# VHH binders against Rho GTPase-activating protein SYDE2 (SYDE2): the designs that were tried, part 1

Scores and structures below are computed, not measured.

Target 1, 120 residues: Rho GTPase-activating protein SYDE2 (SYDE2), of Homo sapiens (Human) (q5vt97r660to779)
Amino acid sequence: IDAFRHYSFSDQPKCSQYISGLMSVHFYGAEDLKPPRIDSKDVFCAIQVDSVNKARTALLTCRTTFLDMDHTFNIEIENAQHLKLVVFSWEPTPRKNRVCCHGTVVLPTLFRVTKTHQLA
Unless a header shows other numbers, all headers, positions and changes below count from the first letter of the chain; antibody chains are not in Kabat numbers.
F, E and O are the ipSAE of ESMFold2-Fast, ESMFold2 and OpenDDE, as the mean of both directions, binder to target and target to binder. V2 is 0.75 times the mean of E and O plus 0.25 times the DockQ between their complexes.
[cut] stands for letters that were removed.
The coordinates of atoms that the task and the answers printed are left out; those that the model quotes come from them. Centres of patches stay.

## First folded at step 3 (VHH)

Design g01 (from e07 with S31D; framework vhh_8ghr_2)
Fold by ESMFold2-Fast, scan of step 3:
Structure g01 (fold): chain B 120 residues (1-120), chain A 123 residues (1-123)
Amino acid sequence: as target 1 above (120 residues)
Amino acid sequence: EVQLVESGGGLVQPGGSLRLSCAASGFSISDYYSIGWVRRAPGKGEELVARIDPSGGYTSYADSVKGRFTISADISKNTAYLQMNSLRVEDTAVYYCAKDTSYWYEDYAMDYWGQGTLVTVSS
């Protein structure tokens, strides 16, 4: 049903095509973080390609319900279909339940493919 | 093969120092989100003593060891270290090197690799 159709790169007629090459993904921040307490919480952001962790930020201090950042992930991808950015709470103790910051699946609004063999 | 191997334990008198090493093989420690040291004394549960983010350099310590222990990592040698100063009898335990388990789960757990290294503090 069209009501649930999102217009994005993945929604194009050739969305079954796979992408390979070097990719830069720029992220400006996150909102609506819902850990039990985010004041003085250490967080990090990770980029995942087809459910595999590819890169992460250093630890960042989150002081409010939003995380302001200006970070570029430079990743090498092979036959990839999906990109996902996830914000995690850093827990210092082993075997303690990790507070998952509200998972926002963010398609990059700005990205650059530096090497691709899809079109050439 | 993938493994973490601990070394550097031994018998030391109270107030002494030891340096533990954790050598990684089959993978790079920079591929893990954190490396930590977990200890287990006879009859007690496990305690995370220290952890480090090898790529970011962030460290954290248990209150029982703050100011006495220092964790570090050398990515070029693929090795993590725990410098233990001003050792006390209550620091007697088997020390395990552990890596972060997964970002995908709500439970946070460190994996143990090998048998650990025994530290005995006794006069």
Scores: ipSAE 0.006, ipTM 0.179, lowest interface PAE 9.5, mean pLDDT 65

Design g16 (from e07 with S31D W104F; framework vhh_8ghr_2)
Fold by ESMFold2-Fast, scan of step 3:
Structure g16 (fold): chain B 120 residues (1-120), chain A 123 residues (1-123)
Amino acid sequence: as target 1 above (120 residues)
Amino acid sequence: EVQLVESGGGLVQPGGSLRLSCAASGFSISDYYSIGWVRRAPGKGEELVARIDPSGGYTSYADSVKGRFTISADISKNTAYLQMNSLRVEDTAVYYCAKDTSYFYEDYAMDYWGQGTLVTVSS
């Protein structure tokens, strides 16, 4: 929610329908991340749809609690209800990857980008 | 069809070197979080010895192999490699190439593809 550096989103009332199709998710960066462990300064971002991993970024260097990136996920979804964006610390033991930051969007909730020239 | 095929194993003497290859087909290795090498010796559990993010080039190693093993990836050849130097008898195991999809779920299992490649270190 407060992790994105560029845009604010306003929640709209949910519709009752599930979402299907090709979806583009633009991720501009994150702030207020939990500090990674000293031996893991690298993070990655993942998109989960209905608790299933759908896409992720390459490993990115985290500058303390700030992650600067510009990445677009293009994902195919079918009858989806929830989208979660998660930032993980990359750990030497892969099953111990630590969540640094996350945000969840309920997928038929409509979002409008506010105070921007890109969307209306 | 999606496959990871291991090769390069064999018999080698202590102190010797060996290079393992993991050839991917049916997908690009840059599409996965990491490609890793997992080994299993008789009477021992599975051990993740090395992994690489093919797109970012970042690597990690188990303490048992640090300084001796080097993992690398060639995206143009869609192949990952494990260079094994200063081999020890305790490195004797079947080596599997695996896709590591572990993220949020700590209990997520790695994918194994193929029968692995046997490395025997003996005099």
Scores: ipSAE 0.011, ipTM 0.180, lowest interface PAE 9.6, mean pLDDT 66

Design i01 (from c05 with L105D; framework vhh_7ocj_1)
Fold by ESMFold2-Fast, scan of step 3:
Structure i01 (fold): chain B 120 residues (1-120), chain A 121 residues (1-121)
Amino acid sequence: as target 1 above (120 residues)
Amino acid sequence: QVQLVESGGGLVQAGGSLRLSCAASGRTFSSYDMGWYRQAPGKQRELVAAITWGGSTRYGDFVKGRFTISRGNAKNTVYLQMNSLSVEDTAVYYCAAEPTYYDIDTGYDYWGQGTQVTVSS
Protein backbone atom coordinates (compact mmCIF):
# COMPACT_ATOMS: atom_id res chain seq x y z
CA ILE B 1 0.00 0.00 0.00
CA ASP B 2 2.80 2.49 0.93
CA ALA B 3 4.93 1.36 -1.99
CA PHE B 4 2.05 1.05 -4.46
CA ARG B 5 3.32 2.06 -7.90
CA HIS B 6 2.18 1.38 -11.42
CA TYR B 7 2.45 2.86 -14.87
CA SER B 8 0.32 2.91 -17.96
CA PHE B 9 1.28 2.12 -21.53
CA SER B 10 0.35 4.80 -24.02
CA ASP B 11 -1.82 4.03 -27.02
CA GLN B 12 1.27 4.72 -29.15
CA PRO B 13 3.37 1.72 -30.24
CA LYS B 14 6.60 1.04 -28.40
CA CYS B 15 9.78 0.88 -30.49
CA SER B 16 11.72 -1.55 -28.28
CA GLN B 17 11.23 -5.32 -28.41
CA TYR B 18 11.06 -5.69 -24.61
CA ILE B 19 9.39 -3.88 -21.73
CA SER B 20 10.60 -3.21 -18.14
CA GLY B 21 8.98 -1.61 -15.09
CA LEU B 22 5.82 -1.87 -12.98
CA MET B 23 2.68 -2.98 -14.82
CA SER B 24 -1.00 -3.11 -13.87
CA VAL B 25 -3.07 -5.79 -15.60
CA HIS B 26 -6.86 -5.57 -15.22
CA PHE B 27 -8.80 -8.81 -15.51
CA TYR B 28 -12.58 -8.57 -15.92
CA GLY B 29 -13.48 -12.23 -16.29
CA ALA B 30 -13.39 -15.33 -18.47
CA GLU B 31 -15.85 -17.31 -20.56
CA ASP B 32 -15.93 -20.86 -21.96
CA LEU B 33 -13.93 -22.32 -19.08
CA LYS B 34 -13.20 -26.03 -19.42
CA PRO B 35 -12.22 -27.43 -16.02
CA PRO B 36 -10.49 -30.85 -16.02
CA ARG B 37 -13.23 -32.43 -13.89
CA ILE B 38 -16.97 -32.30 -14.56
CA ASP B 39 -17.86 -31.25 -11.00
CA SER B 40 -14.88 -28.91 -10.37
CA LYS B 41 -16.07 -25.78 -8.54
CA ASP B 42 -12.83 -24.00 -7.70
CA VAL B 43 -10.48 -22.10 -9.98
CA PHE B 44 -7.82 -19.42 -9.72
CA CYS B 45 -6.18 -17.05 -12.17
CA ALA B 46 -2.44 -16.57 -12.51
CA ILE B 47 -0.28 -14.22 -14.51
CA GLN B 48 3.03 -15.31 -16.06
CA VAL B 49 5.76 -13.23 -17.66
CA ASP B 50 8.09 -15.09 -20.02
CA SER B 51 6.87 -18.39 -18.50
CA VAL B 52 7.56 -17.29 -14.89
CA ASN B 53 4.67 -17.10 -12.42
CA LYS B 54 4.26 -13.58 -10.99
CA ALA B 55 0.90 -13.44 -9.18
CA ARG B 56 -2.44 -15.17 -8.73
CA THR B 57 -5.94 -14.55 -7.40
CA ALA B 58 -7.54 -16.13 -4.36
CA LEU B 59 -9.59 -19.30 -4.88
CA LEU B 60 -12.80 -18.57 -6.81
CA THR B 61 -15.96 -20.68 -6.95
CA CYS B 62 -17.21 -21.42 -10.47
CA ARG B 63 -20.23 -23.64 -11.12
CA THR B 64 -20.56 -22.69 -14.82
CA THR B 65 -18.17 -21.98 -17.68
CA PHE B 66 -18.36 -18.25 -16.80
CA LEU B 67 -16.10 -16.40 -14.36
CA ASP B 68 -17.14 -12.82 -13.54
CA MET B 69 -14.65 -10.77 -11.55
CA ASP B 70 -12.78 -7.46 -11.40
CA HIS B 71 -9.14 -8.01 -10.40
CA THR B 72 -5.92 -6.06 -10.89
CA PHE B 73 -2.45 -7.63 -10.93
CA ASN B 74 0.40 -5.29 -10.05
CA ILE B 75 3.62 -6.89 -11.23
CA GLU B 76 7.26 -5.97 -11.81
CA ILE B 77 8.65 -7.00 -15.18
CA GLU B 78 12.19 -6.89 -16.54
CA ASN B 79 12.98 -7.08 -20.26
CA ALA B 80 9.71 -8.94 -20.74
CA GLN B 81 8.45 -10.20 -24.11
CA HIS B 82 5.36 -12.31 -23.31
CA LEU B 83 2.51 -11.85 -20.85
CA LYS B 84 0.23 -14.83 -20.19
CA LEU B 85 -2.97 -15.14 -18.19
CA VAL B 86 -3.87 -18.67 -17.09
CA VAL B 87 -6.99 -20.01 -15.37
CA PHE B 88 -6.24 -23.14 -13.31
CA SER B 89 -8.52 -25.69 -11.72
CA TRP B 90 -7.55 -25.99 -8.04
CA GLU B 91 -6.44 -29.37 -6.73
CA PRO B 92 -5.00 -30.41 -3.34
CA THR B 93 -1.86 -31.57 -5.17
CA PRO B 94 -0.49 -28.65 -7.25
CA ARG B 95 1.00 -30.94 -9.91
CA LYS B 96 -2.56 -32.01 -10.75
CA ASN B 97 -3.75 -28.46 -11.41
CA ARG B 98 -4.70 -28.09 -15.07
CA VAL B 99 -5.07 -25.20 -17.43
CA CYS B 100 -8.73 -24.30 -18.11
CA CYS B 101 -7.84 -21.51 -20.53
CA HIS B 102 -5.05 -19.06 -21.29
CA GLY B 103 -4.20 -16.01 -23.35
CA THR B 104 -0.81 -14.68 -24.39
CA VAL B 105 0.21 -11.15 -25.39
CA VAL B 106 3.49 -10.36 -27.10
CA LEU B 107 5.23 -7.22 -25.81
CA PRO B 108 5.35 -4.54 -27.07
CA THR B 109 1.71 -4.20 -28.14
CA LEU B 110 -0.96 -1.53 -28.44
CA PHE B 111 -2.93 -1.39 -25.21
CA ARG B 112 -4.53 1.05 -22.85
CA VAL B 113 -4.71 0.88 -19.05
CA THR B 114 -5.39 3.44 -16.33
CA LYS B 115 -3.09 5.33 -13.94
CA THR B 116 -3.95 6.41 -10.40
CA HIS B 117 -5.33 10.02 -10.42
CA GLN B 118 -5.17 10.36 -14.22
CA LEU B 119 -8.43 8.71 -15.34
CA ALA B 120 -11.90 8.52 -13.79
CA GLN A 1 11.57 -24.77 0.88
CA VAL A 2 8.68 -25.01 3.34
CA GLN A 3 8.73 -26.78 6.71
CA LEU A 4 5.46 -27.46 8.54
CA VAL A 5 5.21 -28.07 12.30
CA GLU A 6 1.89 -29.28 13.72
CA SER A 7 0.60 -29.15 17.31
CA GLY A 8 -2.59 -29.47 19.35
CA GLY A 9 -3.66 -33.09 18.79
CA GLY A 10 -4.74 -35.38 21.60
CA LEU A 11 -7.50 -37.33 23.29
CA VAL A 12 -10.91 -35.74 23.95
CA GLN A 13 -14.40 -36.88 24.91
CA ALA A 14 -17.27 -36.72 22.40
CA GLY A 15 -18.77 -33.22 22.35
CA GLY A 16 -15.41 -31.67 23.24
CA SER A 17 -13.21 -29.22 21.33
CA LEU A 18 -9.59 -29.08 20.11
CA ARG A 19 -7.56 -26.46 18.27
CA LEU A 20 -4.82 -27.64 15.91
CA SER A 21 -1.99 -25.31 14.88
CA CYS A 22 0.42 -25.47 11.97
CA ALA A 23 3.44 -23.18 11.68
CA ALA A 24 5.22 -22.82 8.35
CA SER A 25 8.83 -21.69 7.85
CA GLY A 26 11.54 -21.67 5.16
CA ARG A 27 9.24 -20.34 2.45
CA THR A 28 10.29 -20.14 -1.19
CA PHE A 29 7.36 -17.78 -1.94
CA SER A 30 6.04 -14.72 -0.11
CA SER A 31 2.68 -16.50 0.29
CA TYR A 32 0.99 -19.91 0.06
CA ASP A 33 -2.33 -21.66 0.48
CA MET A 34 -2.76 -23.88 3.55
CA GLY A 35 -5.02 -26.79 4.39
CA TRP A 36 -5.87 -29.56 6.81
CA TYR A 37 -6.44 -33.15 5.72
CA ARG A 38 -7.24 -36.24 7.76
CA GLN A 39 -6.91 -40.00 7.41
CA ALA A 40 -8.79 -42.45 9.60
CA PRO A 41 -7.82 -46.15 9.86
CA GLY A 42 -9.00 -48.02 6.76
CA LYS A 43 -10.05 -44.82 4.95
CA GLN A 44 -8.50 -42.59 2.28
CA ARG A 45 -7.02 -39.21 3.15
CA GLU A 46 -9.65 -36.49 2.78
CA LEU A 47 -9.80 -32.69 2.79
CA VAL A 48 -11.00 -31.17 6.07
CA ALA A 49 -10.48 -27.46 5.37
CA ALA A 50 -8.40 -25.13 3.23
CA ILE A 51 -7.63 -21.41 3.30
CA THR A 52 -5.98 -19.32 0.58
CA TRP A 53 -3.49 -16.49 1.14
CA GLY A 54 -6.39 -14.11 0.42
CA GLY A 55 -8.60 -15.70 3.10
CA SER A 56 -11.07 -17.77 1.03
CA THR A 57 -12.05 -20.98 2.85
CA ARG A 58 -13.30 -24.41 1.80
CA TYR A 59 -14.59 -27.25 4.01
CA GLY A 60 -15.28 -30.94 3.66
CA ASP A 61 -18.97 -31.82 3.89
CA PHE A 62 -18.56 -33.84 7.12
CA VAL A 63 -17.14 -30.91 9.13
CA LYS A 64 -18.98 -27.88 7.76
CA GLY A 65 -20.53 -25.88 10.60
CA ARG A 66 -18.38 -27.58 13.29
CA PHE A 67 -14.82 -26.76 12.20
CA THR A 68 -13.26 -23.39 11.37
CA ILE A 69 -9.97 -22.78 9.59
CA SER A 70 -8.16 -19.46 10.08
CA ARG A 71 -4.77 -17.80 9.61
CA GLY A 72 -2.63 -16.01 12.18
CA ASN A 73 -1.74 -12.34 11.66
CA ALA A 74 1.66 -13.25 10.15
CA LYS A 75 -0.11 -15.61 7.69
CA ASN A 76 2.55 -18.28 8.34
CA THR A 77 0.36 -20.07 10.92
CA VAL A 78 -2.94 -21.87 10.27
CA TYR A 79 -5.42 -23.01 12.90
CA LEU A 80 -8.19 -25.58 12.81
CA GLN A 81 -10.80 -25.03 15.52
CA MET A 82 -12.68 -28.31 16.01
CA ASN A 83 -15.99 -28.08 17.90
CA SER A 84 -18.64 -30.67 18.73
CA LEU A 85 -16.23 -33.54 18.11
CA SER A 86 -17.61 -37.05 17.50
CA VAL A 87 -16.00 -40.50 17.38
CA GLU A 88 -16.11 -40.25 13.56
CA ASP A 89 -13.57 -37.39 13.74
CA THR A 90 -10.88 -39.75 15.06
CA ALA A 91 -7.99 -39.60 12.58
CA VAL A 92 -4.45 -38.43 11.95
CA TYR A 93 -4.67 -34.76 10.90
CA TYR A 94 -2.14 -33.42 8.38
CA CYS A 95 -1.19 -29.85 7.61
CA ALA A 96 -0.45 -29.07 3.97
CA ALA A 97 0.90 -26.05 2.11
CA GLU A 98 1.04 -25.28 -1.59
CA PRO A 99 2.70 -22.27 -3.18
CA THR A 100 0.40 -19.48 -4.34
CA TYR A 101 2.59 -18.95 -7.41
CA TYR A 102 3.60 -22.09 -9.29
CA ASP A 103 3.76 -23.89 -12.60
CA ILE A 104 1.13 -26.50 -13.43
CA ASP A 105 3.72 -29.24 -13.96
CA THR A 106 6.31 -28.49 -11.27
CA GLY A 107 4.39 -27.13 -8.28
CA TYR A 108 5.04 -28.83 -4.95
CA ASP A 109 2.81 -29.55 -2.02
CA TYR A 110 4.38 -29.66 1.42
CA TRP A 111 3.10 -31.90 4.22
CA GLY A 112 3.52 -32.01 7.97
CA GLN A 113 4.14 -35.24 9.90
CA GLY A 114 0.56 -35.47 11.15
CA THR A 115 -1.01 -35.22 14.60
CA GLN A 116 -3.32 -37.84 16.13
CA VAL A 117 -6.82 -36.82 17.23
CA THR A 118 -8.77 -39.42 19.19
CA VAL A 119 -12.38 -38.87 20.24
CA SER A 120 -13.73 -41.31 22.83
CA SER A 121 -17.35 -42.10 23.32
Scores: ipSAE 0.000, ipTM 0.137, lowest interface PAE 12.6, mean pLDDT 65

Design i02 (from c05 with Y102W L105E; framework vhh_7ocj_1)
Fold by ESMFold2-Fast, scan of step 3:
Structure i02 (fold): chain B 120 residues (1-120), chain A 121 residues (1-121)
Amino acid sequence: as target 1 above (120 residues)
Amino acid sequence: QVQLVESGGGLVQAGGSLRLSCAASGRTFSSYDMGWYRQAPGKQRELVAAITWGGSTRYGDFVKGRFTISRGNAKNTVYLQMNSLSVEDTAVYYCAAEPTYWDIETGYDYWGQGTQVTVSS
């Protein structure tokens, strides 16, 4: 998760405002993932806006509890309040993808809480 | 309103055949893989077959060579032709539409109500 180019920021208390527009979210990796199931080392990252899935990566092979990547999500948001990045382990039964870790950011404070190489 | 409506299930003797149909409505599914899953009592739901908008297919290991998935002309209907059925194929079969790759235009998977397939010997 990285900064919005078009957002103006103030040092005032965070606002409960709805945000609309195009945004780019850069994901640099994740550490300290919950170990995947022994029979699955495939993971994928998904980005959700207000609990709606908006984009995801292709399956990535996870060899350890560390995921190193450089991926940009380009998404359109409308009246959005929350952005969540989730790393799922892929399961043999498709409805049972397991959450390995996640980070949630309240818009428009995204760029102040970005942490490189680890989910916030 | 997005709906997946299934048909074609029923009772069949071992060695017989059935064709399941799934009609999708409410949006274009060009960014979706459509497919069939099944669930037997006490078992987890498993992939049977999937087809992309471009026509590429994927099958579960236990149905390869016996089942064929296809799309209709309008591409809003997907079919599962099931041949050489065995009692182990007895399950509720679900139609699904899942994003091929998650992107800005997708965001949801959709599921049908399920249709019972019973194979007797």
Scores: ipSAE 0.000, ipTM 0.115, lowest interface PAE 12.7, mean pLDDT 66

Design i09 (from c05 with P99G L105R; framework vhh_7ocj_1)
Fold by ESMFold2-Fast, scan of step 3:
Structure i09 (fold): chain B 120 residues (1-120), chain A 121 residues (1-121)
Amino acid sequence: as target 1 above (120 residues)
Amino acid sequence: QVQLVESGGGLVQAGGSLRLSCAASGRTFSSYDMGWYRQAPGKQRELVAAITWGGSTRYGDFVKGRFTISRGNAKNTVYLQMNSLSVEDTAVYYCAAEGTYYDIRTGYDYWGQGTQVTVSS
């Protein structure tokens, strides 16, 4: 006589908030880039893991506000949580590079593996 | 880890030519973007020419059409061919290498000691 109530199941528990190992990151380009200087269209892309630089591209010419590329970063990470792609303008003198744009991606976490079969 | 050694500088008459060489040792040469800079007395250091690891080149406005940068990866060397030299090209010429994983902040990571180029009238 009592009304039935609908219950939802919880998501799988995650077994790690940090990730370690080898990672391949494919970068296909960027849009809406604004070079910080009128006289420079040269940029490079860097990959950062938890704010530490791990790899970069060679110099690229930024075409209007678009950057077309097909580049794979192969990086080793240890207890990492965040992956960031940063586009820097290239400075011909020894100066601090300026950020043209950036993006941040939260690294995936592992799910706990639950075994459904066991031989008794 | 990377060391750069320049050679080929000297005294030349206006209208003459010189070829500078920069020999790199240490880490993988083919992974670096390379450049040539110059500094005349009382002036700031300025870009002469740059070449990416992929072979793309760029030049300072005052040397376009006269200077050519190239690289020989088999010899771990970058070259600067300087033609039609003028007195205004008199400077110390520096070789530079950029791009390590750990320091992308200040442009070029490694610099040579420089080679003097003097152009007489």
Scores: ipSAE 0.000, ipTM 0.134, lowest interface PAE 12.8, mean pLDDT 65

